# VH-VL binders against Protein LST7 (LST7), part 16

Target 1, 242 residues: Protein LST7 (LST7), of Saccharomyces cerevisiae (p53237)
Amino acid sequence: MSSTVISLAHFCDKHGPRIISVTQSAEKGTLGEELLVPDYPTESYCESCLLQFPEESTRSMRCFIEDVPFITTQYSSIRYQLLNSIIKRAFSEETMIYDNMPFIFFDDLRGLNLVIGFKLYDENARGNERRYCFILTVDSRSHDDSMKMLSEHWNFIIGGFDKMIAYIKNIHKSEFLGKNKTVENNLETLNNNAFIGSYLRANKSKFGRNLVSLTDDKFLFVRIHKWNSFLLHTVMNENKLP

## First folded at step 22 (VH-VL)

Design cc5 (from bb4 with heavy chain S52L)
Fold by ESMFold2, look of step 22:
Structure cc5 (fold): chain C 242 residues (1-242), chain A 119 residues (1-119), chain B 107 residues (1-107)
Amino acid sequence: as target 1 above (242 residues)
Amino acid sequence: QITLKESGPTLVKPTQTLTLTCTFSGFSLRTSGVAVSWIRQPPGKALEWLALIYWEDKTRNNPSLKSRLTVTKDTSKNQVVLTMTNMDPVDTATYYCARLQDYTYFDYWGQGTLVTVSS
Amino acid sequence: DIQMTQSPSSLSTSVGDRVTITCRASQGINSYLAWYQQKPGKAPKLLIYEASSLQSGVASRFSGSGSGTDFTFTISSLQPEDVATYFCQQFYSYPRTFGQGTKLEIK
């Protein structure tokens, strides 16, 4: 059967669809070294597109579940073209409304893909929102076999993505409210009887922001890696949770 | 299950180099964010973090000790080695090795070894 | 370096009493703080991580709270086996730094 992976992607204001992270497994009992990516310069990346681990030079994160290695990287060395094609399709879908409602597509090129989109408010983004999605990809040419696997794991996968999305939205909400309160307090300090109608800080320029910054959680991608590894392990091994 | 144990000399003369070995079991250095770290506690004083090493051979040293610290590992032996140069009586302390979890805190500690620096 | 100031440096109290120890960071550290127990002659033991999360196998009488710069560690009802030194540690940045410790004794 085909391989499965979990990706996090976003729609970059300047570059369109971009993968932020992909989580893959390697064979049980190995170290998964073929999936690791070397250090690479990040100066050409948009801030919003970067996968940021707590250690500056880390480009691959590895964990083990029941001796199976799971690796999260910015890109997949063996699936780069496939995954780029998938995210272009995912963000081009007319009916995706970013309300945590799942969206599914399948074809011979891209396999089966389960997509859940979500948005985060950001005054520095076009339209004041940043758009993201989590994607489960089953890289298979068999529509019926892929759909059967998905149907057996449907509630688990959707629930798993929903939990991580809820976590991200909740800590973003907390960071956003704290930041805006500080900004409002600063504006109130500058506001006096002669200053009646203008914000000194207007968001007239747009720039990218990393998800770590949007959530004020330097360990965010570690949490995403571990959660996605858990989800992938469960669906990959036939060892279904009740 | 998970254990760490420090070994090495307990008495060192000033200016000598200290070499301590941490031997651990119940885990291996293969998971990202997991490191083996060295921490010391002078008698009656606060704990001081010294250095750590991850599975990628990436290391961090406490900048307050400049280049006195070197940490290396031997994955096949489940060992991490601390080398600390130019020892001084102020370096008298109990030295611990501990496991760092998820780039964060230390979830398992060795029992420690007292190293006395005296002329 | 982030300085961790812990208070009190020692205290002596009775079995069953509520114990409160505070830890203050010299700058904001989010919730990236851990609490450890070191019993006499033993290695340190992690009790609380990320300011308020109880480590597996740790008694429920231990708790932690706080964020930013001010953190509190509480033992709801002191037991004889809780005689130890307690200390906080920030994991917001390197170098990792620790509080000076609070030596807890029973009257």
Scores: ipSAE 0.788, ipTM 0.887, lowest interface PAE 0.6, mean pLDDT 85
Fold by ESMFold2, last read:
Structure cc5 (fold): chain C 242 residues (1-242), chain A 119 residues (1-119), chain B 107 residues (1-107)
Amino acid sequence: as target 1 above (242 residues)
Amino acid sequence: QITLKESGPTLVKPTQTLTLTCTFSGFSLRTSGVAVSWIRQPPGKALEWLALIYWEDKTRNNPSLKSRLTVTKDTSKNQVVLTMTNMDPVDTATYYCARLQDYTYFDYWGQGTLVTVSS
Amino acid sequence: DIQMTQSPSSLSTSVGDRVTITCRASQGINSYLAWYQQKPGKAPKLLIYEASSLQSGVASRFSGSGSGTDFTFTISSLQPEDVATYFCQQFYSYPRTFGQGTKLEIK
C-alpha cells in the first residue's frame, strides 16, 4: 500500500518543527472515516502551530475526487511519529534556502521526501520571519520505486507547491502592505530578507501567529486542503498527468 | 449534473408547522464545507437566509427566527428537511434550497416553491 | 448582523452600455462577497464569487472588484439577456445576508 501524503509544516519559535496539516487519501469507495480525528481542546495550543478551519470545532476536512476520499488533519493517528521525524530532518537541512528551490532526502526510516520551503515576514516572529515548508512523503515504497514516482511527477509536484506558495505570499503581501504603508514597498526583500528599516520601526512583542491571521484569509486551510487533495490524486493516478 | 428540488405543501394555515424537503442529486453531503441551505424570498422582497446543515450534522439557524427552525438530513436519500413552526402570513415566500460551497456562497439553487400562509 | 446596501435600486440603460452597481457592507468583510443574477420568476444564479472571481460558464462581460466595505459589479457591454435583478451576498459571518437588489432594465 502506498502511503503518499502532503504535509505543511512550520518552524515554531517556541516548539521547533511542527506539523500544521497533513493530507492523506483513503480507499476509493470508502468514506475514509479511519483518518478522521475527534474533537480535542485547543486552548493551550500555540496559535502559530494550529490548523484553523472556518468552523471552530472542526478538526478534520474531507473531500472526494473520483470517489477517493482525501482527509486533512493536524495529527495522523497512524503516522504521527514518522511525520514528526520527517519535519525535524527537513528543517535541519543546511541546503534549505526558502526560495522555492526543492530538495529531496531518503532513508529507510523516513521514506522519500520532496521539500519546498518558504518564508513570510512577521514582526512578531523571532528574526521577523516565519519559516514553512510543503513536503511530499512516500513512506512505503522502495527507494527505486519512490524515485521513479517522483521522477514521473517532478514538474507537476513542484509546480503545484509553487502555485500554493505564491498564493500564500501574495495574500500575505496584500495584508502586510495594508497595515504598513510606511515601508518602501520592497516586499520581496522583506519576505526573502529582512528590511532594516522595517525591523527598526516594527520591533514588536514576540508571539505566535496563525497563517490565517498572517494572510487575513479565513478560508486558507480549506484552499490548502483542496489543493493538496488535487495534487495527491494526480500523483496517485498516472492517467491524470498533463 | 447538480440539481436541487423543493417539495412540500404550498398552502398552510397560521400557527401550523411547515415541513419542506429538499431532494438533491449530482452530489452527496459528505464533503467538508458543503451544506444544504434554506433561503426564502417574500414576494417582491430580498432574499433571507434561514438555515443550513453540513455532513457532520452541524447546523446553523438564522437567529432572527430563533427556535422556529429545525433542519435535518437523510444522506442516504440525498434529502434535507426544513421544519418551521408557528407559521404566520408574513412567512409567505418562495422557499429555495441551495448548496453552500466551501463554507462560503451558494453555487446551485432549486427552482423554489411558493408557500402561502392564510386561513 | 452585517447589512448589505446596494446602489442604485434600479437602472435603465441601452444595449452596449457599461453598467456599474455598487454594494456596501456595514463592516469590513475582506473579499467575502458574491454577486447573483435573478431573472423574473427564476432562482438566483451565481455570477461572481470572492468579490472578483468569475463563476465557470459565466460570460466574460461580467466582472467584480473591491474589498473591505465597498464593492463594484460591472457589465462591460449590456446585452438584452442581462435584464434581471442583481444582488450581492456576504459570506464573512452568519447570518449570511443579501443586498436589497438592483433591478436592471433596457430602454
Scores: ipSAE 0.759, ipTM 0.864, lowest interface PAE 0.7, mean pLDDT 85
Fold by ESMFold2 at other seeds, last read:
Structure cc5 (fold): chain C 242 residues (1-242), chain A 119 residues (1-119), chain B 107 residues (1-107)
Amino acid sequence: as target 1 above (242 residues)
Amino acid sequence: QITLKESGPTLVKPTQTLTLTCTFSGFSLRTSGVAVSWIRQPPGKALEWLALIYWEDKTRNNPSLKSRLTVTKDTSKNQVVLTMTNMDPVDTATYYCARLQDYTYFDYWGQGTLVTVSS
Amino acid sequence: DIQMTQSPSSLSTSVGDRVTITCRASQGINSYLAWYQQKPGKAPKLLIYEASSLQSGVASRFSGSGSGTDFTFTISSLQPEDVATYFCQQFYSYPRTFGQGTKLEIK
């Protein structure tokens, strides 16, 4: 099992910091079955927190790179407490700016963590913004070993996260502009109606939304899974942590 | 190199059950979003998707064929088996197996096998 | 079921000509459409996925465009080996459905 993992997390309007997905690796030549999670009812997760797969009954996504399995799940059964502690610190950290500026933190409890936060505009979110971050976690026994790994991979890791964040922002921007154009066109055809104007302002209610909905991309989490697996595999091949 | 090959009877009488085997190589059913699918093409007509199976044993059947279709796999032999009951002359078609990629489209196809349903 | 309607049903044209085939979906399918080539007596071959992305090893004279309900497949300069039937296929929902095909011949 590798000591590095990649998480996607968000700040839920109702629940606070929550993991959306975690990508982990298992030993080469195995199927990684210890990382799979059992079935769970999706009603136990709010819409914004849910990892959504193209096949509704799927709970774990698996791929292989050079016979190494990589598994993406809603939660990690083996690192649950660690990751919960990490995201609580990440979203309370005063240096997190949500503008693709990376920051790191290290302590004996949480290991080394590289965090890149980003935001998506959404009228249905509190403050009209949804906050996310990608986190690379290295749970090494010492900060010197972890910092050596980071220094060797710094540009690759931040570049990799930046590319996925740019992809998400770009398809979200395209979906948002399309929705606004449709709404604006409908308003233009309605002409003068004071009640309609008041009604439309009142319809900006607050509720959770999934990243799949925000991007209109049914395959978004498949793309994230494959990209995170690639990033993790590359770091593992050059990672000599004890 | 990825290959798929269909095998089974080419002549079937009405009301009989058709069993076709897809033997594949160059990949295994262990990756999410990858499936082996059955698709048929009646002479001179459009392709019609029939059924598929993923590594988790999850299946999808075309609802237009109701309960006539069963798809199973044998991972030790790299095989997927289609069973289709109560064959009728309208089921005369070339039957293909194909690989579904990333829950999306079919990137590799077998050469197909013509199944004629006639007395 | 999402119906996929192709136009034209058949086409006869000359080597070097530009060929255009259209595919219309009965509802919006985003860009979740693939194009296949099927030569006589052979299995379909994937040419284009996600409306416009060219499959590896496919000649650059093939292209695709469109989103929503209306999609276009183009051969920029027809070659003799392009004699085939061409199909679109949606992967927005199940069941996966295919267009009826466009038979392309050279005069």
Scores: ipSAE 0.789, ipTM 0.887, lowest interface PAE 0.7, mean pLDDT 86
Fold by ESMFold2, fold request of step 23:
Structure cc5 (fold): chain C 242 residues (1-242), chain A 119 residues (1-119), chain B 107 residues (1-107)
Amino acid sequence: as target 1 above (242 residues)
Amino acid sequence: QITLKESGPTLVKPTQTLTLTCTFSGFSLRTSGVAVSWIRQPPGKALEWLALIYWEDKTRNNPSLKSRLTVTKDTSKNQVVLTMTNMDPVDTATYYCARLQDYTYFDYWGQGTLVTVSS
Amino acid sequence: DIQMTQSPSSLSTSVGDRVTITCRASQGINSYLAWYQQKPGKAPKLLIYEASSLQSGVASRFSGSGSGTDFTFTISSLQPEDVATYFCQQFYSYPRTFGQGTKLEIK
């Protein structure tokens, strides 16, 4: 079981800092079943906080790279309290800049954490922006060992997060531009048809939205799972650095 | 390297139940979004998706077949079994098993087996 | 169910010619469409996924484009080994559905 994990988190308008997903590895040659989370009801869950896979009843994703299992869930049975503590710290830092600038912190409680925050425009969010971050966590008391691992993989980790963030931002931008054309057409229609109910629902309503909705990509969390698994696998292989 | 192979009867009488086995190698059902699926092709007609099963034992069946379909797996043998009840001559087709990738499309297919439904 | 309509149903053309096959979905399917090749007596083979992405090991003369409801599959320069039936398939929703196919022959 690796001490290194990758998380995606956001600052929910209603709930504050929340983990959306965490990707963890298990021992090579095992199935990683201890990391799996069974189905649980999500009817009452916040839309913006929910990890949403294409299959409704799926709460865990698993893949294998060189016989090492990687599991993505919303809740880690092993690290739940640790990760919640980490994101509270990450989103409380005044120096976090949501422009892909990396930010690092370490302490004996939370280990070493590399954080990259980003924002997505959404008129349905407070302040018209939704805040997210990717976090690489090295869950170790040894500052020197953790910093050695981070320094050996710095450019790779940053580049990997930047690529996924760029992907998310690019497909969000495409969905946003399409929505703006539709809104312009709907305003023209309102002049001609007085469709007040639809217009009012679209204007200034504040509610949670899932990343799947923001990007119009029903496979988004599958892609995130596979990408984070690739990143983790690479950082665990000491001799595969560029 | 990845292979799938269909096996079972090639002739079935109307009203009988068809049982087909897909034996696969080069992968195992252990990865999320990966499933073994059954797809058929009547002579000269379009492919029709029938059913699938994921590693979690979750299944999906084509609703047009009104629960005639059951899919099960035997992970120790790398096998997936299709059962299709109340066969009719219109069900004459080549039956394929295929691997679903990432909840999306079918990246590897078996050779197919022709099943004829006739008296 | 999402109906996939292909055209043409058959096509006969010469080696070196550009081949174009279209596929239309009965509703928007984003880019969630795949193209398959089925050579005579053989199983289907995936060529294009997600409308335009080329599957590994597939020749670069094959390409795909489109989004929403209208999709195009192209062979830039027809080769003798491309004699086959070509199918589109949507993966936007269940049931997965296929086009009726386009039989491609060399004249």
Scores: ipSAE 0.770, ipTM 0.884, lowest interface PAE 0.9, mean pLDDT 86

